# VH-VL binders against COP9 signalosome complex subunit 8 (CSN8), part 14

Target 1, 182 residues: COP9 signalosome complex subunit 8 (CSN8), of Drosophila melanogaster (Fruit fly) (q7kth8)
Amino acid sequence: MHLNKYSEVVERLENEEFEQVELGAEVYQQLLAIYLYQNKLADAKLLWMRVPANLRDDKELIQLNLLNIALQNNNYADFFKHIKYEWSERVKSPVEDLLNKQREELFKLMGSAYMSIYQHNLLELSLMSEDELKHACAALNWTEELDGDRVILKPKVQEAPPARGNDDQLLKLTEFVTFLEN
Below, E stands for the ipSAE of ESMFold2; O stands for the ipSAE of OpenDDE; V2 stands for 0.75 times the mean of E and O plus 0.25 times the DockQ between their complexes.

## First folded at step 15 (VH-VL; framework fv_durvalumab)

Design u3 (from s1 with heavy chain S105D; at its last look DockQ between E and O 0.69; V2 from the best seeds 0.00; counts 0 for: pae E 7.6 > 2)
Fold by OpenDDE, look of step 15:
Structure u3 (fold): chain C 182 residues (1-182), chain A 122 residues (1-122), chain B 108 residues (1-108)
Amino acid sequence: as target 1 above (182 residues)
Amino acid sequence: EVQLVESGGGLVQPGGSLRLSCAASGFTFSRYWMSWVRQAPGKGLEWVANIKQSGSEKYYVDSVKGRFTISRDNAKNSLYLQMNSLRAEDTAVYYCARDLRYFDDLSYFDYWGQGTLVTVSS
Amino acid sequence: EIVLTQSPGTLSLSPGERATLSCRASQSVSSNYLAWYQQKPGQAPRLLIYYASYLETGIPDRFSGSGSGTDFTLTISRLEPEDFAVYYCQQYGSSPLTFGQGTKVEIK
């Protein structure tokens, strides 16, 4: 994962935000999308607050903010719900990266929380096809078995909890577990 | 059914240019990285270039850098390879391939086109 | 770049026999990011194995992959007539993507 991805773009856009008295929605859209990818959620929240009132009705900005809210609340279900949108070219790249990152996080959380997971649950949430999920599981050395007509996925036993064993991770797990149990 | 169909190959003189196209169908084209892979006659496979879903990232094998340009039009489900300053060593069947990548930055290929032959000769 | 060396260059066998193909990397391939492909004359390559040991959908289970680090193996437990082809390994653990030079499995 490229931690410094979009750094130059962010710098340029932030300067533009600072220098320009009136900005179009485009700058805010790009910045917001990149912040979300970079997991700069506090910055994303603040950015949204700075968005001029006349731009708050922009459909793409609203959609990005929905992602922001979902991420702020560790709501995976809402995230994957709202990510299904026809994004403009200006934000497609960071949003694509965000989606991939969030998928990875989803699998990590699930792998840490469960010894077995029904395939249909992951299919529903991850927005992946069955074939995609199969390959993704292979990438993580997950295995599968049959429970009647259902496929059960078995995450690889991890020796250590994910490095990000902080309160935030716990909240994410809690939200995720809640989603799966409901 | 996933289908990839290459076109644009042909005979060209050294120093010439050629543009290859790949028409994709049977899957959501815009969700995948795409690659060009070539195969010289009677030789093995060589990855040439790939492009991100949005087209914002492009990568090339060293031997084609500065001469080849990969691009895509997601609205047309099409992949392209603009080849300039062609050399004899560029002679090959060129395949378009769908990239699979999961939780990493690199890809393998699950679907390939039939290929299109590019011959660079005086 | 990671150079993949396949051996043998040519493998002459009869139908029903076991085929063992080797792919050696010049350096360790991260996370077993290795794929195997089959290519028949006049056809595009076909994915057989990914992540060193996982069988692609639709590929017969007589194909299997194993290995890690620098040494990988493709095994065909019992060769069928349609299995005579060229096989390539490909690494995607580091850029640039690279292929082995191929092993031709031919009928004895």
Scores: ipSAE 0.777, ipTM 0.909, lowest interface PAE 0.7, mean pLDDT 93
Fold by ESMFold2, look of step 15:
Structure u3 (fold): chain C 182 residues (1-182), chain A 122 residues (1-122), chain B 108 residues (1-108)
Amino acid sequence: as target 1 above (182 residues)
Amino acid sequence: EVQLVESGGGLVQPGGSLRLSCAASGFTFSRYWMSWVRQAPGKGLEWVANIKQSGSEKYYVDSVKGRFTISRDNAKNSLYLQMNSLRAEDTAVYYCARDLRYFDDLSYFDYWGQGTLVTVSS
Amino acid sequence: EIVLTQSPGTLSLSPGERATLSCRASQSVSSNYLAWYQQKPGQAPRLLIYYASYLETGIPDRFSGSGSGTDFTLTISRLEPEDFAVYYCQQYGSSPLTFGQGTKVEIK
């Protein structure tokens, strides 16, 4: 019952923009957030280009565009840095959905690349609570062990992704490794 | 220490209304979906409704659609259930529960309140 | 809708005995999305097991869960006095989420 998420909202908002009614920043904020969630990066880029000049200094639009730039460049360290912004109620839902989608990709990448990961590092990067992370790891059949007081997560080894996507995965891993090590 | 405290239950006639409240503490309330689950006297558990972190998405069991409205106020760490057009079959203990929905709409409940009794009787 | 049928309805046992509770689904539960709860009289349910076999924090290791597909089991290796309660299974692999009707574990 969530399969067509945001499609009706997007259509309504696009009609409002097309009608050329004088618009507040709120329409652009919502469209940009939803386009990013839907992985419509071309549409997101074009949307930013057509935001009126008098709205381009809106703080939330600027923050959404920082997410847009991070996704355009496969810079996932910047993505997780900028998504910490305190989002308005109008965009919270699609931004939270985008965060969950990127968390899912993070776990997939980490599971394919690492034999062990400190829980602390994943908590900081993923923006999850300890309870949320424990239950997500259970869903993926990851195990844990202790190194003194510190929890080490042991991902279940995954099949390598198809060769078509290997360059993109290497870029994503490089960004995450840089984030985790800095 | 996670705590959920329900209030607002009581006796009401069929067709009447009640508003339930749930006060949350000990966790970041705004990061979690929340649910209402009910238990009729001598019966098992039935999920009633849940609500997204932002409040923008709400889902209901079919038997209460159009009659019940779930809502939340994240500034007050509070969850609400407005129950209208109450029927005898709505008589139950109503529990507030923390809803674990992180991937793919998977819902199970790690913390529950003590419950508040709603009795619908002429 | 997935219907969960628990058996037995009532299990009468003495402290120290092993309890085995069954939960059977009307169709396969995806990815073992099944939880177990304990409910004592006058109290709210308490989560025991999630994803069929993972023990929730603070639950004694005498509780364990197993099973897959349509057949799931909760086992209490040695009953303690505080374990006499009603136990519910709950699936979350298909919408709408559903609970079993419960198994009461009582003192013989």
Scores: ipSAE 0.024, ipTM 0.644, lowest interface PAE 7.6, mean pLDDT 84
ESMFold2 (binder alone), look of step 15: mean pLDDT 92; pTM 0.937

Design u4 (from s1 with heavy chain F103W; at its last look DockQ between E and O 0.62; V2 from the best seeds 0.00; counts 0 for: pae E 3.6 > 2)
Fold by ESMFold2, look of step 15:
Order: C-alpha cells, then structure tokens, then sequence
Structure u4 (fold): chain C 182 residues (1-182), chain A 122 residues (1-122), chain B 108 residues (1-108)
C-alpha cells in the first residue's frame, strides 16, 4: 500500500495551499514530490501550472518538474538522469520512494518485454550498482548467464513454450525479430 | 571493501542507558537502509531496529519500542542506537548490519560489523 | 510472527561429507523471502544465500539453497574444514523479521 503513503501529509499541505495567498516554495516542492510518488500525474501537472511565477525559478522545484515532465512522457532515461539531483531533506523521502517505485516499474516492464537483457544496459538505466542489481533481480527470480565477457539477465519465464513443431518455433523467431524492429 | 565498526557497548545496571555507534565505510552509506541485530550470549539472532536511507522511517521490534531510538548521520556515515531503560534481557552482542530490501520484501543483511557487547547486570 | 525451526540442532559430520540443514516455517514464507547465514565462533554472521536459492557473491558454490513455502534446505555438497560453524535461516516476508535458532555443524 505504498500508494496511500503520505496521504495525511498531502492533506495538510493542500490545506496550507488553499488557505494562503502566496506560499513559499517548500509547500510546492513537497506536494510535487509526493504527487509524483503517488502516480497522481494529473495533479502534478496541475500543481506545476498553478505555481506562482515568482517561485518557478526555485532550483529544486525546477528539478522536481524535470522529473514530472519525464514521467508525463514515459521517459525513463530522463527520469533517472534528473533524479540524481541533491534533494533537500524536505523531499528526500518521497523522492527516494519514487526512485524505488520507478525502478520496480522499469524492471517489470523489461521483464515482460524481453527474454534476455544485457546487464550493462540495465545498470546504466536504473542507476544501480552491480551488487544492487544482482539482489534486485534475484527478488524477481531472474537469472544470469554469460555472453562472452558480458552478463545477460534472464527474466523469469513461466510455462515452458511448446516444444513440438518446427513451424511453431519458427513463428516465435519471426515474432521476436518483428518485436526488435519496433 | 565494506566495513561496519560498532562501538559504545559496555556494562550497565538495569534502568541505565547506552548509545551505540556504527561507523560505515567502503560504500555509499546514504543509499542503504541500516539495521541493528542482536544476539544474546549462547542464543540466536534477533532483529532490533532499522532506519530508511533518509532517516524518515524507523521500525523496531516490539520489545524495545519506546526504549530504543535508532538514528543516522549520513554526513558522518554513522548509525546510532540510543538504548534507554535497559533490562537484563537486552544483554547481547549488538551488530550493525547493512539492510537490503527490494520491491515488496522486508530486510535481509549482506554485511555485518563484528558487534559490540552490551551487558545489563543484576 | 513466523517461527523458523531449524533441524537438526547439531549435525556431526566429517570433512568431505554432504551436509543437509532444514529450516521449517510456522507459516508459508511469501515469495521465497528466506536467507541463510553462517556464523563462526567469535565472528559476525555471513550471508550465504538470499531469496532461498541465490548464492551471495564470494560464497563457494558448494553451498546451495532450495525449498519453498514452509520447508527450506541449505546444502553443503562437500564439507571443508572452514564450514564447521553455526547456520541460521532468516525470513523477511512477514513482519517481524525472524531467524531460526541455528544448526551447529561440527566435526565428528
């Protein structure tokens, strides 16, 4: 029930926003970080649109909006690039929760889309160390193998594919090639 | 090389207090949850408390709630355990441990310090 | 709370023999959230196996883990002199985190 985390904090901060004419950047920073964590992308977009013009030059708020834009566009590369910012104590907790949630979504997506993934590519995208990645993959019951000197990650597969019929195996190879072309 | 070095153990009377410290090196301390795990003499292991990377979430085993406080200082790469109202059953070696959790799992521990002995005598 | 019961309490074997250690949970351990640790006298525990069957980096491949649900096994295929120690299982699927009471593997 990670999605319900921060609900009381959000309610308090939203009351502060509605009850005051002009707030400091701190309220918007926290709200934006929490909305992104909660996957309330519509609320996050609307929040940014209502941030007063005089606060839109706040350095941390700009960085949070870069995460917002990345999530709005399903851009994992930009998300993981921008989350490296040195976050203040005000937003560090929801930002770390957001990072972990985005890693989880990335791994589930990659696992459903591919039978094998080079470790190098996932390390670069996810911002994990090799040790962190090994443990994270083990939690999903993924395995490793070598392709020469490169490590290949094998997402967990269920139910063995049909072994009968060369035509069936050829069809799967054709679908695999088509998938790679997209 | 990951290293965790505990200190601050000793002999105290029941009702007394101690503050344990753990100095971390060889890894980016602020990226990991951290735990305290204890082992009574001749007994098994018991998880005591852990703390999130930012310090914003802290969890305790029921037997120490209200008496122990876990904290961390990421600028000093240090983990702390403030132990108040100590009881004889708190007598144990206290280990600092790097706390791993991924996705929906709870914690397991890939690196441990050598421990510091806390003795709470009669 | 999930209670982990390890058996046997003590396993007396000679170097070169196969050791099989059991860990039984009072309730099913979700998603194989089970780890194994080795502890030598006067030393801290060392992680051997995580998620029931994954070998930690730097641990010899004579160690293996298996099992699911309520029954888990640590196997040492050929005991070496340095393997005589106490072994603990630990579940991390349900709060609170719990450890087994240990199995001592000693030289016969």
Amino acid sequence: as target 1 above (182 residues)
Amino acid sequence: EVQLVESGGGLVQPGGSLRLSCAASGFTFSRYWMSWVRQAPGKGLEWVANIKQSGSEKYYVDSVKGRFTISRDNAKNSLYLQMNSLRAEDTAVYYCARDLRYWDSLSYFDYWGQGTLVTVSS
Amino acid sequence: EIVLTQSPGTLSLSPGERATLSCRASQSVSSNYLAWYQQKPGQAPRLLIYYASYLETGIPDRFSGSGSGTDFTLTISRLEPEDFAVYYCQQYGSSPLTFGQGTKVEIK
Scores: ipSAE 0.346, ipTM 0.740, lowest interface PAE 3.6, mean pLDDT 86
Fold by OpenDDE, look of step 15:
Structure u4 (fold): chain C 182 residues (1-182), chain A 122 residues (1-122), chain B 108 residues (1-108)
Amino acid sequence: as target 1 above (182 residues)
Amino acid sequence: EVQLVESGGGLVQPGGSLRLSCAASGFTFSRYWMSWVRQAPGKGLEWVANIKQSGSEKYYVDSVKGRFTISRDNAKNSLYLQMNSLRAEDTAVYYCARDLRYWDSLSYFDYWGQGTLVTVSS
Amino acid sequence: EIVLTQSPGTLSLSPGERATLSCRASQSVSSNYLAWYQQKPGQAPRLLIYYASYLETGIPDRFSGSGSGTDFTLTISRLEPEDFAVYYCQQYGSSPLTFGQGTKVEIK
């Protein structure tokens, strides 16, 4: 993960937002997507509030805002629901990076919360194919076990929880638990 | 079934140019990084270049920087390699390969094309 | 760059024998980001092992990978006639991606 990825682009776009009286949706789309990737959720929220009324009907902006809302609420189910969209070329890169980042977070949280996870649950949520999931789990040294016709994934025991805020992590875990139990 | 089919190889003089193509099928092309890997006759494998899903990121081995350009057209499920200023040492079978990369890793390759031969000779 | 050195250059064995191939890295390969490939004459490489020890789908379990850091090993427990080929290791822990020079497993 590159913490400073898109920094130059963000700077340019922010300057453009500042200097231009009227902006097209494309500037807001790019900024919003990048902010979401950079986990600048407060900035993303504020940016959405600044979006002119005439641009609020832009379909891609609406979709990005749905991601924003999902991330704001630590709702991973909704995130992975809304990420399924045909994105424009201008936002594909940051959205792809965002997807990968959220997948990683998903796996970290799941690995810290559960000793065993059904493969079908993780497939459904992560939007990964079975082959992709297999390789992704291998990268984390997860193991597989069969429960009848079902595959169970066993995360590697981690010595320390992710270095995240306790409250934020708890909220995310709660959402995952809710998703898995429903 | 995943398939990668290279084309565009041939004989070219030193200093010449050639454009390779790779047609992908059997998977969602736009979801994957893609690479070119080459193999000189009787030699080992050398990674040449790769490109991100969106095409926004491109990486090259040092020996081809400034001469080769990797690109893709996701609408056509196609990968390309524009090769300029070709040298004798560029002679190789060029493979297109699907990149697998997860988390913080770089790429390894689970599917390869049959390859296309590029011969640079006077 | 990380240089991968494979040994031996050529391994002459008979069907049914155990093959042990070595791949040594010039520096530690992060997170065991090491893959093994098989290449037969006139064919493209085929992925065998990834993350040093995980078997790719469809690959026979007579193939196995082990190792960490700078030393990695591919083992073929019992050579089959179709296993005679060239084998390459590849690291993907550091840019640029690099391959070993290959080990040829030939029939004795």
Scores: ipSAE 0.880, ipTM 0.947, lowest interface PAE 0.5, mean pLDDT 93
ESMFold2 (binder alone), look of step 15: mean pLDDT 93; pTM 0.943

Design u5 (from s1 with light chain Y33W; at its last look DockQ between E and O 0.77; V2 from the best seeds 0.00; counts 0 for: pae E 2.7 > 2)
Fold by OpenDDE, look of step 15:
Structure u5 (fold): chain C 182 residues (1-182), chain A 122 residues (1-122), chain B 108 residues (1-108)
Amino acid sequence: as target 1 above (182 residues)
Amino acid sequence: EVQLVESGGGLVQPGGSLRLSCAASGFTFSRYWMSWVRQAPGKGLEWVANIKQSGSEKYYVDSVKGRFTISRDNAKNSLYLQMNSLRAEDTAVYYCARDLRYFDSLSYFDYWGQGTLVTVSS
Amino acid sequence: EIVLTQSPGTLSLSPGERATLSCRASQSVSSNWLAWYQQKPGQAPRLLIYYASYLETGIPDRFSGSGSGTDFTLTISRLEPEDFAVYYCQQYGSSPLTFGQGTKVEIK
């Protein structure tokens, strides 16, 4: 994952935000999308707060903020709900990268939390087709078996939980587990 | 059913230009990276270029950099390859292919067109 | 770039025999990011195996892939008449994407 992806664009846009007295929604849309991808959620939150009142009705900005809220709350269900949107060309790239990143995170969380997962649950959440999911599982060295008419996915046994921040990961896992159990 | 149909191939002189097209159907085109892969007559496969879903990222094999341009129109479910300054070594069947890439991986290809022949000859 | 060398160049076998194809990489292929393709004359390549050992949907189970690092193998347990073709390996672990030169499986 390219953590520095969009760095130059962000710098340019931030400068533009700083220098311009009146900005269109376009700058905020791009910045917000990139911040979300970069997992700069605090920055995204602050950016939203700075969005002028006259721009807050922009549909794409609202949609990006919904993603922001979902990510802030570690709500995977809402994230994948709100990501289904016809995004403008200016934000498609970072949003696509965000989607992929969030999918990866989803799989990591599931793999750490469960020894077995029903395929239909992951299909519903990940917005992947059955074929896509099959290949994604292969990428992670997951296996599958049949439980009657249902396909069960078996994550690869990981030696250690993902090293990312214990508290944040725990919250994400909790939210995810709650989603699967309800 | 997934279908990829190439067009635009033909005979061209060295230094000439040609634009290839690929029409995609049977899947959500805008969700996938797309590639061009070529095969010289009687030779193996060579990846040429690929393009991100949004078109914001493009990558090329070194031998075509500066001469070839990959592009796409998601509204038309179409992939393109503009080939300029063509050389004899560019003679090949050109395939469009759907890229599969997950997480940190690069691309492999699950669907291919039937290809279009480009012949560069004086 | 990662150079993939396939061997043998040509494999002459009879139907019913076992085919073993080798693909050697000049450097380690990350995470077994290797695919195998089949190409018949006048046709486009067809994906057989991905991530070194996973069988693509619709591909007969007589095809199997194995290996890691720099050494990968495609095995056809019992050759069928339709299996006589050229086979390519492809790595997607590092840029640029590269293919092996191919192994031709021909009828003896």
Scores: ipSAE 0.884, ipTM 0.952, lowest interface PAE 0.5, mean pLDDT 93
Fold by ESMFold2, look of step 15:
Structure u5 (fold): chain C 182 residues (1-182), chain A 122 residues (1-122), chain B 108 residues (1-108)
Amino acid sequence: as target 1 above (182 residues)
Amino acid sequence: EVQLVESGGGLVQPGGSLRLSCAASGFTFSRYWMSWVRQAPGKGLEWVANIKQSGSEKYYVDSVKGRFTISRDNAKNSLYLQMNSLRAEDTAVYYCARDLRYFDSLSYFDYWGQGTLVTVSS
Amino acid sequence: EIVLTQSPGTLSLSPGERATLSCRASQSVSSNWLAWYQQKPGQAPRLLIYYASYLETGIPDRFSGSGSGTDFTLTISRLEPEDFAVYYCQQYGSSPLTFGQGTKVEIK
């Protein structure tokens, strides 16, 4: 949950990368996943640029880079599309942490932008079951209403604004609105 | 239907060891944190340990740190508790529980097994 | 460590009556991070309420939770015969996770 929980692993892997003459894809897979979790997007971009050509066809590295591209572009729809990949045990933990962080950011941004949200829209984006979503919304003190068989989520909008630039927030909201409208 | 079935309890002498198992079914086991919670005879509940979906993070109540080890095997849908250096105070029914946490909260438990009794006595 | 003190220890009531169970924390707990469980004789606990006031799926709406800070309440609006059991509160806002000592609801 904290950035520091991977700091020792990152240090070890960075030393291995800088000191080894030949590396397998596994070092790059782990570093990329952890950099994305830590929101070190500049480091993630540079890492991809230095992956040896013979490793750039590695399926898992390609999938991790699709996540990287989605995050660089603030594209939540692509992020949640590509995170469905079957991740190896060596990257599963930081990828799970990244998914949880992105879900939390998504929910908080949507809660700031909307007074009411249809459940089905959030289920499609977040990759949660209906039961999981009910518990997650409760964690944010959101409520539910029913209109027939449709579930409407009612966020609490009084949260403090995120510590981000206004242009970045507008870009993320535009992406959310486009996704939800389609 | 979610089911959790504990096994491996029994009578053991102080200082001894036991390994508890919990077989899970009716849900995608690998998507959930899992916990052990215990209840001494006639007493209330005490959380013992939990483990992250991948197994990479494990947490313990202070009284069992260094003596108990929680683990899981997602291929077998199984949760384990290795209990070493057992003491009389560890006597309890041990429940396997599905562990819910969202965002920054800690854990609460929506499904429980029937429990397995561990008795530590000479 | 947050100590949860439940009161009363035993609540003797008849079917149809309203039951009010209290859970007091030694330190403030977020109103979202408290759960209530029911445990019948010979059975494992069952989740009733999560995040202080949210009703678990399948639990009758005669159960409700309220409270914030250090004081939390479980209410059963009209006791049914199956509601006579022990009830536990549990906080999950601070390590270690702790439970109250229980309130037994018994038939008068």
Scores: ipSAE 0.432, ipTM 0.762, lowest interface PAE 2.7, mean pLDDT 86
ESMFold2 (binder alone), look of step 15: mean pLDDT 92; pTM 0.939

Design u6 (from s1 with heavy chain S56Y; at its last look DockQ between E and O 0.81; V2 from the best seeds 0.00; counts 0 for: pae E 3.2 > 2)
Fold by ESMFold2, look of step 15:
Structure u6 (fold): chain C 182 residues (1-182), chain A 122 residues (1-122), chain B 108 residues (1-108)
Amino acid sequence: as target 1 above (182 residues)
Amino acid sequence: EVQLVESGGGLVQPGGSLRLSCAASGFTFSRYWMSWVRQAPGKGLEWVANIKQSGYEKYYVDSVKGRFTISRDNAKNSLYLQMNSLRAEDTAVYYCARDLRYFDSLSYFDYWGQGTLVTVSS
Amino acid sequence: EIVLTQSPGTLSLSPGERATLSCRASQSVSSNYLAWYQQKPGQAPRLLIYYASYLETGIPDRFSGSGSGTDFTLTISRLEPEDFAVYYCQQYGSSPLTFGQGTKVEIK
């Protein structure tokens, strides 16, 4: 979301890039991570296009761009796959925030799309422990029931979201359903 | 089993300093925010400070801003509270607490240590 | 800052009785951003209820929470000897985090 968090850091880093100082990968790593958190996807796409060719071999920058591509394509499965990378201290905070934001988006999308979900499916996707998931579901006022030894999560029925961005939401749902079915 | 063990409390003069430690075990420490919560003798609970998983964000109750510093060392599974310019009103049992937050909520605390007593008196 | 006022200050009851503890906020708190804790003498607080009404693992089902807006309630349906303690509510919907002053539940 477009919060003012990290705005001072972004301003400093953008000034460094704008002053045409020879930059290491660290400036691009931090800018990309923060732009993704801020949902500035256009800026993130343009930033990747500006990365000098000699820096595109940087392992962490490549991994951040895989997150960027997943977000550009509304691909939840790829996002959660690639965020497993061991992030450096330079980007850990905005990446943690991005993960939390995408978990919230995932849970709200599933809550609008499903009557019930097996807990184990959501655990595998969300990268949460059972205790973490129980508390997160409580935050959304979801309920649980048992199917033998398995836990079934019951999302709260929600008012339908506005139609804006309908194509993107349909794509997200299609990709997520195919992930769950496999 | 989740375990939080505080240490470093004691008797200190006004204006003095003290450093509290909390050793965590039984969970992945680096995945959680952590808090300090205090309780003056015979009084209720007051949240003091918390710190993000990475240590990047730190928040404090107004009465301790500029005097207390929260920090963490994820390699050692340890949380710290550096307390400077101590005052009589800082006298309390200080609890280390595992800090839960989800989505747009702030923090609540599912596991607490047994606390360490800090007494500030002249 | 949201001030939480608990009532009564002390609740004197016998084992087997129903206890009802009130927590009132000075400003509206989201109905799911309130927790309840139990504290026995010389011990740390223990989480009972989170998000106003969800029971923490390992807490007996005689404890329940309800409420929204400015009014929240902790109920103990049938007091056991181990339930005589001080109870605190805590809001986490607005900065700074605040606790109520506590309700002491004691043996009549």
Scores: ipSAE 0.386, ipTM 0.747, lowest interface PAE 3.2, mean pLDDT 86
Fold by OpenDDE, look of step 15:
Structure u6 (fold): chain C 182 residues (1-182), chain A 122 residues (1-122), chain B 108 residues (1-108)
Amino acid sequence: as target 1 above (182 residues)
Amino acid sequence: EVQLVESGGGLVQPGGSLRLSCAASGFTFSRYWMSWVRQAPGKGLEWVANIKQSGYEKYYVDSVKGRFTISRDNAKNSLYLQMNSLRAEDTAVYYCARDLRYFDSLSYFDYWGQGTLVTVSS
Amino acid sequence: EIVLTQSPGTLSLSPGERATLSCRASQSVSSNYLAWYQQKPGQAPRLLIYYASYLETGIPDRFSGSGSGTDFTLTISRLEPEDFAVYYCQQYGSSPLTFGQGTKVEIK
């Protein structure tokens, strides 16, 4: 993952926000999407607060804010719910990257929390097809077993605890576990 | 069923131009990276270029940089390769391929078209 | 770039025999980002193995992949008549994507 991805675009957009008295929704849409991808959630929150009232009814901005809220709350279920949207061309790239990033994080969390996971649960949440999930699991060296008519995925046993032992990771895990148990 | 169908190949003189097309069906085209891979007659495979879902990112093998342009139209489920300043060494069957990318990996290819032949000759 | 060298260039075997194909990388291929393809004359390549050892859906289990780092192997446990083809390895661990030069498995 390129840490500096969209950096130039962000700089340009931030300058536009600063210099222009009246901005269209397009600048905010792009900036918000990129912030979400870059995990600049605080910036995203602040940006939303700066969005003019007349633009707050923009459907795409609302949708991006729903993603923002989901990420702020470590709500994976809501994130993957709200990511299902026909995004404009101007935000498709960062949103695609965001989706991939969240998928990766989802798999990491699941792999750390569970020894066995039903395939159907991960399919539902990750928005992946069965074939995609198969390949994704292979990428992580997960194994597959059958439980009757159901497929069980077995994450690779990680020797080391996830590098992110912070409160944020714990919250994400908690929300994720809650989702799976309900 | 996933299908990729290339078109646009043919005979062209050195220095000439050609535009290849690939029509995709049987899957959500806009969800995948797409690549062009070529194969010179009697030779191996060479990756040429790929393009992100949104078209935002494009990558090329060094030998075609500045001459080839990959593009896509998701509304038409189509992939394109504009080839300019063609050289004899560009002679090959050009395959359209669906890229699989997961997490931090680059692309490997699970579906291929039948290819279209490009011949660069005087 | 990572150069993949396949060996042997040609493998002459009879149906029913075991085929072992080698793919050596000039640099370590991280995370086993290595795929194997089969190509028959006049056809497009077909994905066989991905992530070095995982079998693509629809591929017979007589095909298997192994290896890590710089050394990878494709094995056909028992050659069938339809298995005589050219096989390519491909790495996707670093840019640019690269293929081996291929190994031709031909009938003896």
Scores: ipSAE 0.871, ipTM 0.953, lowest interface PAE 0.5, mean pLDDT 93
ESMFold2 (binder alone), look of step 15: mean pLDDT 92; pTM 0.930

